# Designs tried in a protein design chat: VHH binders against Putative cysteine-rich repeat secretory protein 14 (CRRSP14). Part 4

Target 1, 255 residues: Putative cysteine-rich repeat secretory protein 14 (CRRSP14), of Arabidopsis thaliana (Mouse-ear cress) (q9ljw1)
Amino acid sequence: LNMNNPYLYHKCSANQGEYKLGSLYKKSLDSGIQQLSKDNEVFRGGFVYMDHTDPNGTLRVYITFQCRGDIYGSHCRSCFATARAELFKRCPRDKAAIIWYDQCFLEFSSISTGGKINYDDNICIDTARARPNAKTHTGDDSVLEFLRLFENLTNIAVTKRNNFVKDVEKPALYAAGEKRFGNKKIYVMVQCTHDLTPRACVECVNHNVRQFQDCYEDKPVGLKKGARVLGRSCNFRFERYPFVNAKTSPNYLKF

## First folded at step 1 (VHH)

Design n3 (framework vhh_enristomig)
Fold by ESMFold2-Fast, scan of step 1:
Structure n3 (fold): chain B 255 residues (1-255), chain A 121 residues (1-121)
Amino acid sequence: as target 1 above (255 residues)
Amino acid sequence: EVQLLESGGGEVQPGGSLRLSCAASGFTFEDYAISWYRQAPGKQREWVSTIYSGGSTNYAESVKGRFTISRDNAKNTLYLQMSSLRAEDTAVYYCAAVEWSYEGDTLYDYWGQGTLVTVKP
């Protein structure tokens, strides 16, 4: 259904400084990105975390790339190509940077990020901006059903395997689905980076759900359509319209 | 009680080799994916490699071609064969397993105490 791959957000991390053109850091970064671009397994599996060094093994660069859990093969490769081009264009000399598209994200850093939850630069994005006269959803039954839905979805993400990736016993760390609320239908997704353990994934999503509440409950307005919380280690999304490909989503659910 | 016990670490010269072992007990070892992680002083733990119950493997890019993960289900033991070691491979290496329950809320991460690998320049 939705084949669009819109740009969502990017961050050039000034706190790690800039590299010089021709530096050993730039050589490690360029080499790592180039190796990733030629690895067909990355685009079939949808995830890589790499700790890459220059040929002498002296300078480390950490690169994370993940496609949304319903995106594989040529679409995943296409999203990587777009993310790569745009990230280096937007953050030309930064030692650390991240870019999110609807269908993937790409990050590099001089600091190791693998295997631990990273809450830096989490961002709340709504599909339609809340208006000043919008009704608050705090204390609404729909809010409680939302929380219960994401709890259920997270449990599935950390227990069900990805049947679209061969020979993988690990849970998908991804789940998507739909649920009716009266005469309305909501479409939902959760995903964690594949370097996390299932327990860490649960912790990450629970944090993002709490952050979502903080983003919107402090205001006298609610969200009208859809929203997501983007993070370096996990994200969740809900919409009033279908946005994932149910046919290629592992264990797509109708609640 | 789930226990993971790493061994095989030590001091080695650049370009050398070491084999790490992780002895597992208290769970059905052959049913689980098991991973190696490492942590250098002052840094966060980073993923190194995973071997799945079916025997397929994944590696961090920095160790591809140099490290080999394997398992012996009859001995409940996980291995990491490390070759062409570099100073940057100096870290405490940890074995990690996750228990899958039929009920999602009973998932737990199990970690060993680690084994130190020092590559002397």
Scores: ipSAE 0.000, ipTM 0.113, lowest interface PAE 18.6, mean pLDDT 77

Design n4 (framework vhh_enristomig)
Fold by ESMFold2-Fast, scan of step 1:
Structure n4 (fold): chain B 255 residues (1-255), chain A 120 residues (1-120)
Amino acid sequence: as target 1 above (255 residues)
Amino acid sequence: EVQLLESGGGEVQPGGSLRLSCAASGFTFSEYAISWYRQAPGKQREWVSTITSGGSTNYAESVKGRFTISRDNAKNTLYLQMSSLRAEDTAVYYCAKLPEYWDTSEYDYWGQGTLVTVKP
């Protein structure tokens, strides 16, 4: 087994408590996860949100899974298999937990998460250190170009359709791209979960940009490269190197 | 003064393995992300892999599962373990230090490169 799904982060939510082995909660959770693992349409489309209940309808488990917008089919399924195995090892008996990989994330919870922006559980991943004594200017053309690139990418994510899926009426809620600034090139990506509306996706991304600023001592946001903010509802990332597969990315733009 | 020196290239048959090294000096190695790039004859330089100061790794789709990037901060050295090599992996491999901010006068620093030739 040489699956290459880079682990990023996980969180076990103590605030929802623990379940006991053999409980109705555990059986419902296992049943939901097992059903998800057999659903080829989840891995073809890259997203599922499940509201799974026990036979009496009194106990609910909510499961969310999404692959990065350039990852489909067997690669998406591979990431799910890794996430499933690791989440239960890292968060034994927790009623709520989430785990992120480069290619996907998996979450379960005893409270409803669908269609709502999650302002909790966001995590900053710094792929490059801030430069001490870096010269930063408010109003520099390069800073404004970066912010415009980010704004344009978000607009594309909430307006353009995903040609890799059959439904042409819905926006992809995903976009990625690259832009050269002289002899420098940056690579950017935004993605929201498909339970969000386009407006909610914009709101989520804007909130995460603000949270990214709070993650670092050196500011302003948008001038430090090689970072991302992971959230249950949306993610954004920028790097000096390409990190998505342009050939399999819907709406990949060269600015 | 930033210096990067690659080594470990050579000729290998398809399916073989090589380990590349990059010796770094002139900066606090442990605090920076360092990358591997490659350039085949007649092609543009292609990103291969990056490792952050914290140890997080990322790979080009074409090399995932076959190449492993690692670092030894005590030795100021970056490594690329290459396995299951293919003819299309033939290239000059470069070690690169990325700038921290894209709006600075900082530049990508490149080594001189080390040639990898995969031949039947």
Scores: ipSAE 0.000, ipTM 0.333, lowest interface PAE 12.8, mean pLDDT 79

Design n5 (framework vhh_enristomig)
Fold by ESMFold2-Fast, scan of step 1:
Structure n5 (fold): chain B 255 residues (1-255), chain A 120 residues (1-120)
Amino acid sequence: as target 1 above (255 residues)
Amino acid sequence: EVQLLESGGGEVQPGGSLRLSCAASGSTFSIYAISWYRQAPGKQREWVSTISSGGSTNYAESVKGRFTISRDNAKNTLYLQMSSLRAEDTAVYYCAAGFSQYTLYREDYWGQGTLVTVKP
């Protein structure tokens, strides 16, 4: 399975303004990022949301980091290192910014972002390109099959525990799998940030699936093309090729 | 690296209330998702409740509406407010810290537990 970690997107959030070099905000941000980078448990668990303050307790920054649910340990740590370097390079003085890679995302903000669904800056990405003279699918039934597949996958993510942890009642908020349609396979994934409740995760994914339909209003959504919606609180992806590591994916299912 | 210490357990009558605390030391408490687990005599350990680093809460169906989990990041302390206690709630209660269940690694840090006994 392809474990490449391509850059996907970034956003420098102008609405929170800029900090001055050497400011308390920058010191709090640097301190928080440095503390995160030294904590091996972040990369074992694959998620952190932190409200970090400078040593005097005078200024807070909020940092969110998550690895894709099949990525942990050294691969997760490597994605963090890449995301960190690129985010500060691309958004050098912004008080709020986010960057997404295939295997993780990193966000910081001067405003508390945890525990709530955040629909800001959701982006639709075509990850697979249509081949020349590709057959187009225009039937309504394919859309319904797509929606039912993600409804089923989301139900698994919010009801089944991480089978590597053996926690019976705490859901993983992550699920991935594959389904055969005739001679073709589709590979799918949903994930929510671990600060969300199961109910909030369902609401987040349902919103992003509806947004996906709007993003491709005039184009057929066929199983021959891959795509994803990236969000701050949840994301989903489908491809014609395998993209997650099934051995390290909790709740991987063959539909 | 974080160390967890539970307190607040004791004997209480059915229908009563009790507040458990879990004090953290050694690492930054605010970056962890913290959970309560319990183990009744002769039974396996059961998940009770989790509060994420961002404050989102989740509860086992058996305690939903009766228990409230909360955290005080300034004091590095987790709380479990238990109300309408039943005989079935009798157990040793454990605090556990981790970031996510998306990995092969289990909860990284466990406390030593505090006993709650519900009896007339």
Scores: ipSAE 0.000, ipTM 0.278, lowest interface PAE 10.8, mean pLDDT 78

Design n6 (framework vhh_enristomig)
Fold by ESMFold2-Fast, scan of step 1:
Structure n6 (fold): chain B 255 residues (1-255), chain A 122 residues (1-122)
Amino acid sequence: as target 1 above (255 residues)
Amino acid sequence: EVQLLESGGGEVQPGGSLRLSCAASGFTFSSYDISWYRQAPGKQREWVSTIDSGGSTNYAESVKGRFTISRDNAKNTLYLQMSSLRAEDTAVYYCARYEIVYSDDTYEYDYWGQGTLVTVKP
């Protein structure tokens, strides 16, 4: 199992303001996070969206947590522990904040967003942006094939169940795989949060693909070394190296 | 300062073996996935193998069964054991660590070593 879990990005949401030390909001947030940390079902399934109140029921916080679809159990729990510690450290008194690691993300907010696509806080990440003047490995006449690959992957994500999770009635909203483009091998993944419907998941991924095109005008969807768009509601990633564990990835595909 | 330094390249005959090393410094080596890439004359760099922080490995199909990637976290060193070498394996071999962009105001880049040349002569 790939245990590399680098920090990717975080955002402290100034628009919801700050809580005061010892406040009911802080108590509600701490209580919710603590309950999540003890819930084995969350780490088995890899997703939770919860609303949590203090004991008096006066202040509510909304917490979203998801592990990458190939990460379960103790590894998912480890990513949560890291995300929890770092999010509080980076956004110590913000009422809303989000943090992404390679293997999970954690968000809290005073505003309910469950069941709706949230395009706020989307970020484009690729090798060219990480390395100014980086040479990309684009140019292999594969834009259409690449787009079709992600279309196929998204269709799998919204139609097939996660066979690692018992009693799930809905699609996995996750798919990963690999495809050879000539002599090159590309590794791909799409994932949506489990509060979304299949239709919303498709819409979210399509938006992120368009956003990616806008981020990288110099050959938006070409075969770069690697790229991803991170969002609260969905993300996609491709690399020239394997980054998901095929053994624990539901419906891993070889195209 | 992140540094990667490859060594162990040289000239070998077809069917021979060679072990490459990559000495890493300036970061917590055990926490990162590290990859081997190669670049043949006049070609683009291509991925060869990756080992994750937990020891799981993956290989390009062209080297699978012939190359073995490994790591020694106590020595901060990555290895590539190459066997059954072919003329097509002639390339400069690089170890690489990909760094994620932390925020819009912080620019990190792929960390590459200087490379080590492997020449397979008939």
Scores: ipSAE 0.000, ipTM 0.123, lowest interface PAE 18.0, mean pLDDT 77

Design n7 (framework vhh_enristomig)
Fold by ESMFold2-Fast, scan of step 1:
Structure n7 (fold): chain B 255 residues (1-255), chain A 119 residues (1-119)
Amino acid sequence: as target 1 above (255 residues)
Amino acid sequence: EVQLLESGGGEVQPGGSLRLSCAASGFTFDDYAISWYRQAPGKQREWVSTITSGGYTNYAESVKGRFTISRDNAKNTLYLQMSSLRAEDTAVYYCAVDEFLGWSEYDYWGQGTLVTVKP
């Protein structure tokens, strides 16, 4: 396991404007983040969506934090600490911002985001700078098998609960696994934010898979060495090396 | 031992045509996707086209509609039919084998064949 939290991407949302230093918005944001940092249940469960107001109820801030589904406890808390420090450093006065790490993401906004799919800041990221690779046509069996793999993984994410937490009856909205393609394996993961319904999660992942194909429309896609689509509401990832801890990953599958 | 040998390059005028061949040996040709790449003077290698074991084809945007990739499994040979050639198509053309239809294996490159489009 990596003790470090690798940075992936961040976005400061210009469309919601800036707050002033010492403003009620900043006070509400800081209060919400501080309350979050002291909640052991957040780091045990790996998710929170918080609607937080200042003491007068004048301003609302919405905070979303989620750890990757195999990351809990101290490692989840570590990622939160890193995300918190960097997000405010990179987006010092923005009313809305998001930052992604391998193990978690943190977002805040002045607009309610709970229960809704948000596609505005989706980004495609390749795991490594690609040398040109051989390309498969969309109709090839390997491409179809790849797409069916993510369909199956998504179905598992939206139907099976987190088997590591007995008191949670909701679906995990997370699944990971591995599949052999000839003499090689790929490792795969899908995850939605826990404020989404199972149906919304399916819709989110399906959109991200389509977006992935569009991101590489004019370029060879096939089974690349690894890629992911980062979104505010859901993510998917595949690699040719194991990247999740199978022992702490709920519903880990070998296809 | 995998071996790839390109041929068919040469000099041609703009708008002309050439047909490249790649003779393959040392592996079960029918089971693999095989690609054409090119490297222009002073530039990095770029992907041109791929044909899968099932016969499906893909092309780089710069060559769509002008180049046609094909294979003859009985002869273990890959082809690239090039038409409407442009000065920017001048390059050394290589064939390469990829395992499992998209998994890169670039230790299996041919020596290349030079295509020069003279103004």
Scores: ipSAE 0.000, ipTM 0.123, lowest interface PAE 12.4, mean pLDDT 79

Design n8 (framework vhh_enristomig)
Fold by ESMFold2-Fast, scan of step 1:
Structure n8 (fold): chain B 255 residues (1-255), chain A 121 residues (1-121)
Amino acid sequence: as target 1 above (255 residues)
Amino acid sequence: EVQLLESGGGEVQPGGSLRLSCAASGFIFSDYAISWYRQAPGKQREWVSTIYSGGDTNYAESVKGRFTISRDNAKNTLYLQMSSLRAEDTAVYYCAATYEDWLSPSGYDYWGQGTLVTVKP
C-alpha cells in the first residue's frame, strides 16, 4: 500500500528442527506474532523482543522485530506485514527463522536470544562493484578515515538518546550520517538491536566491520560502491547515495 | 614491471628544506592514489601524506603546514616538499601507490625502496 519493502535475505534454521502444524509451538508462535501486530508502541519505537508462551505456559517462542532507525509508524508496520507474510512462506514449519528487508527484520527462535550478541548467519551484501579505473578515494588515510568514521558513528549510537521517543532514557543504538571525501559523499549507518547494552553494541559493530574485510577475497579488495553486513544483533551500511531519511533519523550527522 | 624510485633525501639542519621525488613506471599513474610513508630507526612505519588521483590531498597532523605533496601525471612523478624540518623528521621515506579502492587497507600496493632524510640537530 504505502511502500514496497525490498527483500534482502532470509535464513531457515534447520538446526532447531521443525514443528508440526497445529502444535503448541505453532500456537505460541502465531499468538506472539498476532500480539506483536496489535501493539502500536512497537511500531512507534521500532523494536520488540518478546518471550511468548502458549496458554498453558508450556512452550516458549522468542520473537525479535526491528525497523531501521529512521522508519516509524505506518512504514514500520508495512515492513512487519511483509516480513510476517514472507517468513512463513519461505520457512514453513522451521522452529527458527529470520528475514531481512531494507526497512526491518523479523526473527523467531525456540532458543532465548535477548540481550546476547548473535553472530550466527551474518551476511555481507555488496552493491555493484565500481568501474575499473573510476575516480575513487583510497589509501591509508582514506582507510583510517573510514574506520574512524564508523568508530565515531558507533560512539554516537551508544551515547545519544532517540529524541523521537519522548519517555525513553536509553541510547538510540542507531546513528547515521554523511561525510564528504574530496569530490564525493559517503552515507553511513550503524544499528544494534535495542536489547543490547551499549558495550555489547560496540562489540557487535566492531565484529561486523572486521567480518566485512573477510567477506571479500577478490583483488583489489573493497572496490565497492556500497555494502553492508547484516546481523541478528547489529548491522552497518554504507553507500554513495543517501538511503536513510535524515529528518526521521535520531542524531543524523554531517561529518 | 612496476617500479617506484624515490630520490632527494640527504642531510639537512633543523629548519631546513628538502624536496623528495618518486618516479613511477609500469602502471597508469594517474589512476592511483600515491602516499608518502616514513620509518625512523627502531620505529613502526607511519603515514605522512596522500594525494589522490583527482588531486585532493591529506596530511598527518605532525607534518601539516610544513610538508606539501604534489604530483605530475605527465611525468609519472610524485613530490614531497618538506620545510621547517625537525630532528624527529629523520627517517627513511617511502612512496606507495594504491589503486583507488577506497576500502582496501590490504589492497594491492606498490612500494619504493626508500630515501633517507637525516635532520642533524
Scores: ipSAE 0.000, ipTM 0.111, lowest interface PAE 17.6, mean pLDDT 78

Design n9 (framework vhh_enristomig)
Fold by ESMFold2-Fast, scan of step 1:
Structure n9 (fold): chain B 255 residues (1-255), chain A 122 residues (1-122)
Amino acid sequence: as target 1 above (255 residues)
Amino acid sequence: EVQLLESGGGEVQPGGSLRLSCAASGFTFSTYAISWYRQAPGKQREWVSTISSGGSTNYAESVKGRFTISRDNAKNTLYLQMSSLRAEDTAVYYCAAEPYVTIDEYGEHDYWGQGTLVTVKP
């Protein structure tokens, strides 16, 4: 299957420059990506942050890959294969690049990215244009209700374990759910990269929620048909239709 | 099945004109912003022009005043009228459909076409 994995966005970073074909950077990057592709634990757990060096240990490349928190195993691996192929096609010689699909993202960089919130190049996406026939008539007073919902969801993401991954003691840093508003439902999700602490995850999501309000200040959140903020360190999303697999989502909630 | 099919590429002389077309199927064409991108040998893809669902147009500085983007929603077709062509315009031209309007060179794209080659003879 795996048909519902649309491309979302990519960024080629001009500020880190370009590598030359056959360079040590290219060899380290290719080696790291190849090593990642063979690691079944990555696709079972849904996350890796890799600090990879050339054989001499002198040149580093940093690779981050994460699947959406309801996507594991073969679906996660399939998303990686798509992201890998498209990222190198779209950013053929860039030393840093990131690509987001609905079900995963892949990033590489010559600069260390692990364990830190990265607020660079966050993007606000209004789903209404992709689904113009999806309608909503929720009023302005829904803003506080949405903020409380995301606060609750984030608290769950940073406190509850991932019950689908064996032998993991850390919080899932992912939660999704649904809430009824009148006779209709909204579907919500938050996720942080697994290199973050719970506290950093809360800070990241709070920043993205504030950024969303700035992006769409002239329209109440309740009037949106769906939206998300994509970031390198965390993401949140809401829609008027189900978009995650509730059966494979850790901490899925019906509010 | 979503498809974007470019046509109209070919060889032209400097100063000449060419009209590219992109035929779309499998989605509601009129609701999408549609863009032209190009890729010259040894370079990354660069954004050329976008037309929004409402008909607003934007152009890369290098083609402004020389290229005109337009759409025919009844025919599900996007056009790029190219005039005063230069050797530097030699590239494979791609049609891309976007759910959102973007002015970014790297863009956001749901769908890409197969491309059509434009060669401006030196």
Scores: ipSAE 0.000, ipTM 0.099, lowest interface PAE 18.7, mean pLDDT 78

Design q1 (framework vhh_7aqx_2)
Fold by ESMFold2-Fast, scan of step 1:
Structure q1 (fold): chain B 255 residues (1-255), chain A 123 residues (1-123)
Amino acid sequence: as target 1 above (255 residues)
Amino acid sequence: QVQLQESGGGLVQAGGSLRLSCTTSGFTFSSYAFSWFRQAPGEEREFVGAISGSGGSTDYADSVKGRFTISRDNAKNTFYLQMNSLKTEDTAVYYCAADRYSEWLYPDEYDYWGQGTQVTVSS
């Protein structure tokens, strides 16, 4: 279960408080998660945002689930099963929590999250050294090419439809690709949650790219090893090795 | 001045063994992690193996795991690559490298490099 692309991170949101076992909140949460788990269309399309309530309409829970844009069907469902089991184990009574894997993320909250960029708990992972020798920095040209590459990917993500999902009119909000830098090739991906507008997706990715620079304090960071910024509304990733399935990736580009 | 110098390369028959050495000078040896990389003609430079500053951790490329062993001798300011069960595809120029921050997989992250030593494995 996700052994080759394991767990990345999780967050239990203490600021929304805790529910009691057997509470209406827990019943709404369990019901919503169970309903999601039986919906084949979620795993075929790779995204759901739902607001779910108890039968009396008193207590609402909001659930977001998304698979990486190259992951569909049984692999997407497998990631959901792992995320579900681990999230409740790691955050057993929290009213809000999120967990990320390479192939998917799962979030629940007592507060509506749909249609808005959420910058809470963004995290930089798989990062370069915190204080590298300044002599190893690549300089301005490599940084500019990196920024142009992600700008190009983001433009593709917000304009082109996902050919693997037939009844969705909206852009894929996902793109991936590869580009050679000198004697090396880098592999890149951007993705936003499907509840966002194209404009919101662009703003989300731009914020995460700026945050990536800030993760290394005041010093410019060259393209050394793989890195990503995980967010609730969008993420980007680059690596020195291929990590997405090009055959199932909509909008895969070779630069 | 800081420098790294490889030795121990040469011609060997498939199934044979070689031991490469990297002698260092000009810095505090015990504070650095050390790695071996190799580059075959027309290929990219690739990671082979690494050893941490404490010597407590080692890592290897899948292609050499179980056949190659990296070690260090802090008293001699030298680290080694013991290569066993050599294959023709191990033919390459082997480089030693040193890095203060132990980032092992990517050549561009290393502070200091040797000039390389040729290893040729014949059938």
Scores: ipSAE 0.000, ipTM 0.100, lowest interface PAE 20.3, mean pLDDT 77

Design q10 (framework vhh_7aqx_2)
Fold by ESMFold2-Fast, scan of step 1:
Structure q10 (fold): chain B 255 residues (1-255), chain A 125 residues (1-125)
Amino acid sequence: as target 1 above (255 residues)
Amino acid sequence: QVQLQESGGGLVQAGGSLRLSCTTSGFTFSDYAFSWFRQAPGEEREFVGAISSSGGSTDYADSVKGRFTISRDNAKNTFYLQMNSLKTEDTAVYYCAAELYSDFGSWTEYEYDYWGQGTQVTVSS
């Protein structure tokens, strides 16, 4: 098990404009982030969606933070600290921005984002790339088996509860597992933000799985080694190495 | 930054020996299976030998069995190819390669995640 937390991607959302240093928006943003940083329940549960306002209630900032479903406590808090520092460094003065690390993501926005699937800025990431002149290929049976694997995983994510968190009545909206394909073992994960309904989570993951194929059509490099699609509302990932902690992953499966 | 760097190549007389090293950085060494490939001028790149990520299983091309030995040192993030009884037909550029979680190493170059830049081995008659 590697506990590495590599930076994956960030986006500064120019569409919402910039705030000025010392502005009421900046004060609301800083206050919200500081409040989040002191909330032990966030890091135990691994998710928060915060609708934060200034003392006069005139300006709202929406903050979303989530750790990967196997990451809790001090590791989740550590990822938040890294994401916080880097997001403000990379997106100075932007009213909206998001950053993804392997173990968490952090987003803020001046527009309400909660409970809605957001497909904007989805990104496909290869874990390892073949050489430019090397090719890999996948048979139809492998593709179909891969799709069925993610269908099964998504069903578990939206039906099974997370016994490692406070709100045990809700589905985890997270599942991970492993399956052998020939002489190789594949490790898989799906996760949605906890503000989504189970139905919205299914739709989000289905979209990302379709987008996965589109990202790599007609490319000379195959994806047999591992890949993910990162989104603001959900993500899926597969690798040829174990990347989640099975002991802390709710409903971890061996297919 | 993932890096694989070969060393130990050079000129040697037929019947002699060389030890190649591949030093690695930027990944968890113990998770990877390692292989050596070689390419002679005008030829396709060919498999030479592999060592598994677990259990210490090794595999070799028929042309080098009994003469070459692959080994790994997890503490040093380095793996080796000991080449004995060298023949002129062993002349090639030797490449080290890494494949994530392989029990036997792959025979095809298309399965490998990372590659070194190569080191020249020349065996004179």
Scores: ipSAE 0.000, ipTM 0.162, lowest interface PAE 14.2, mean pLDDT 80

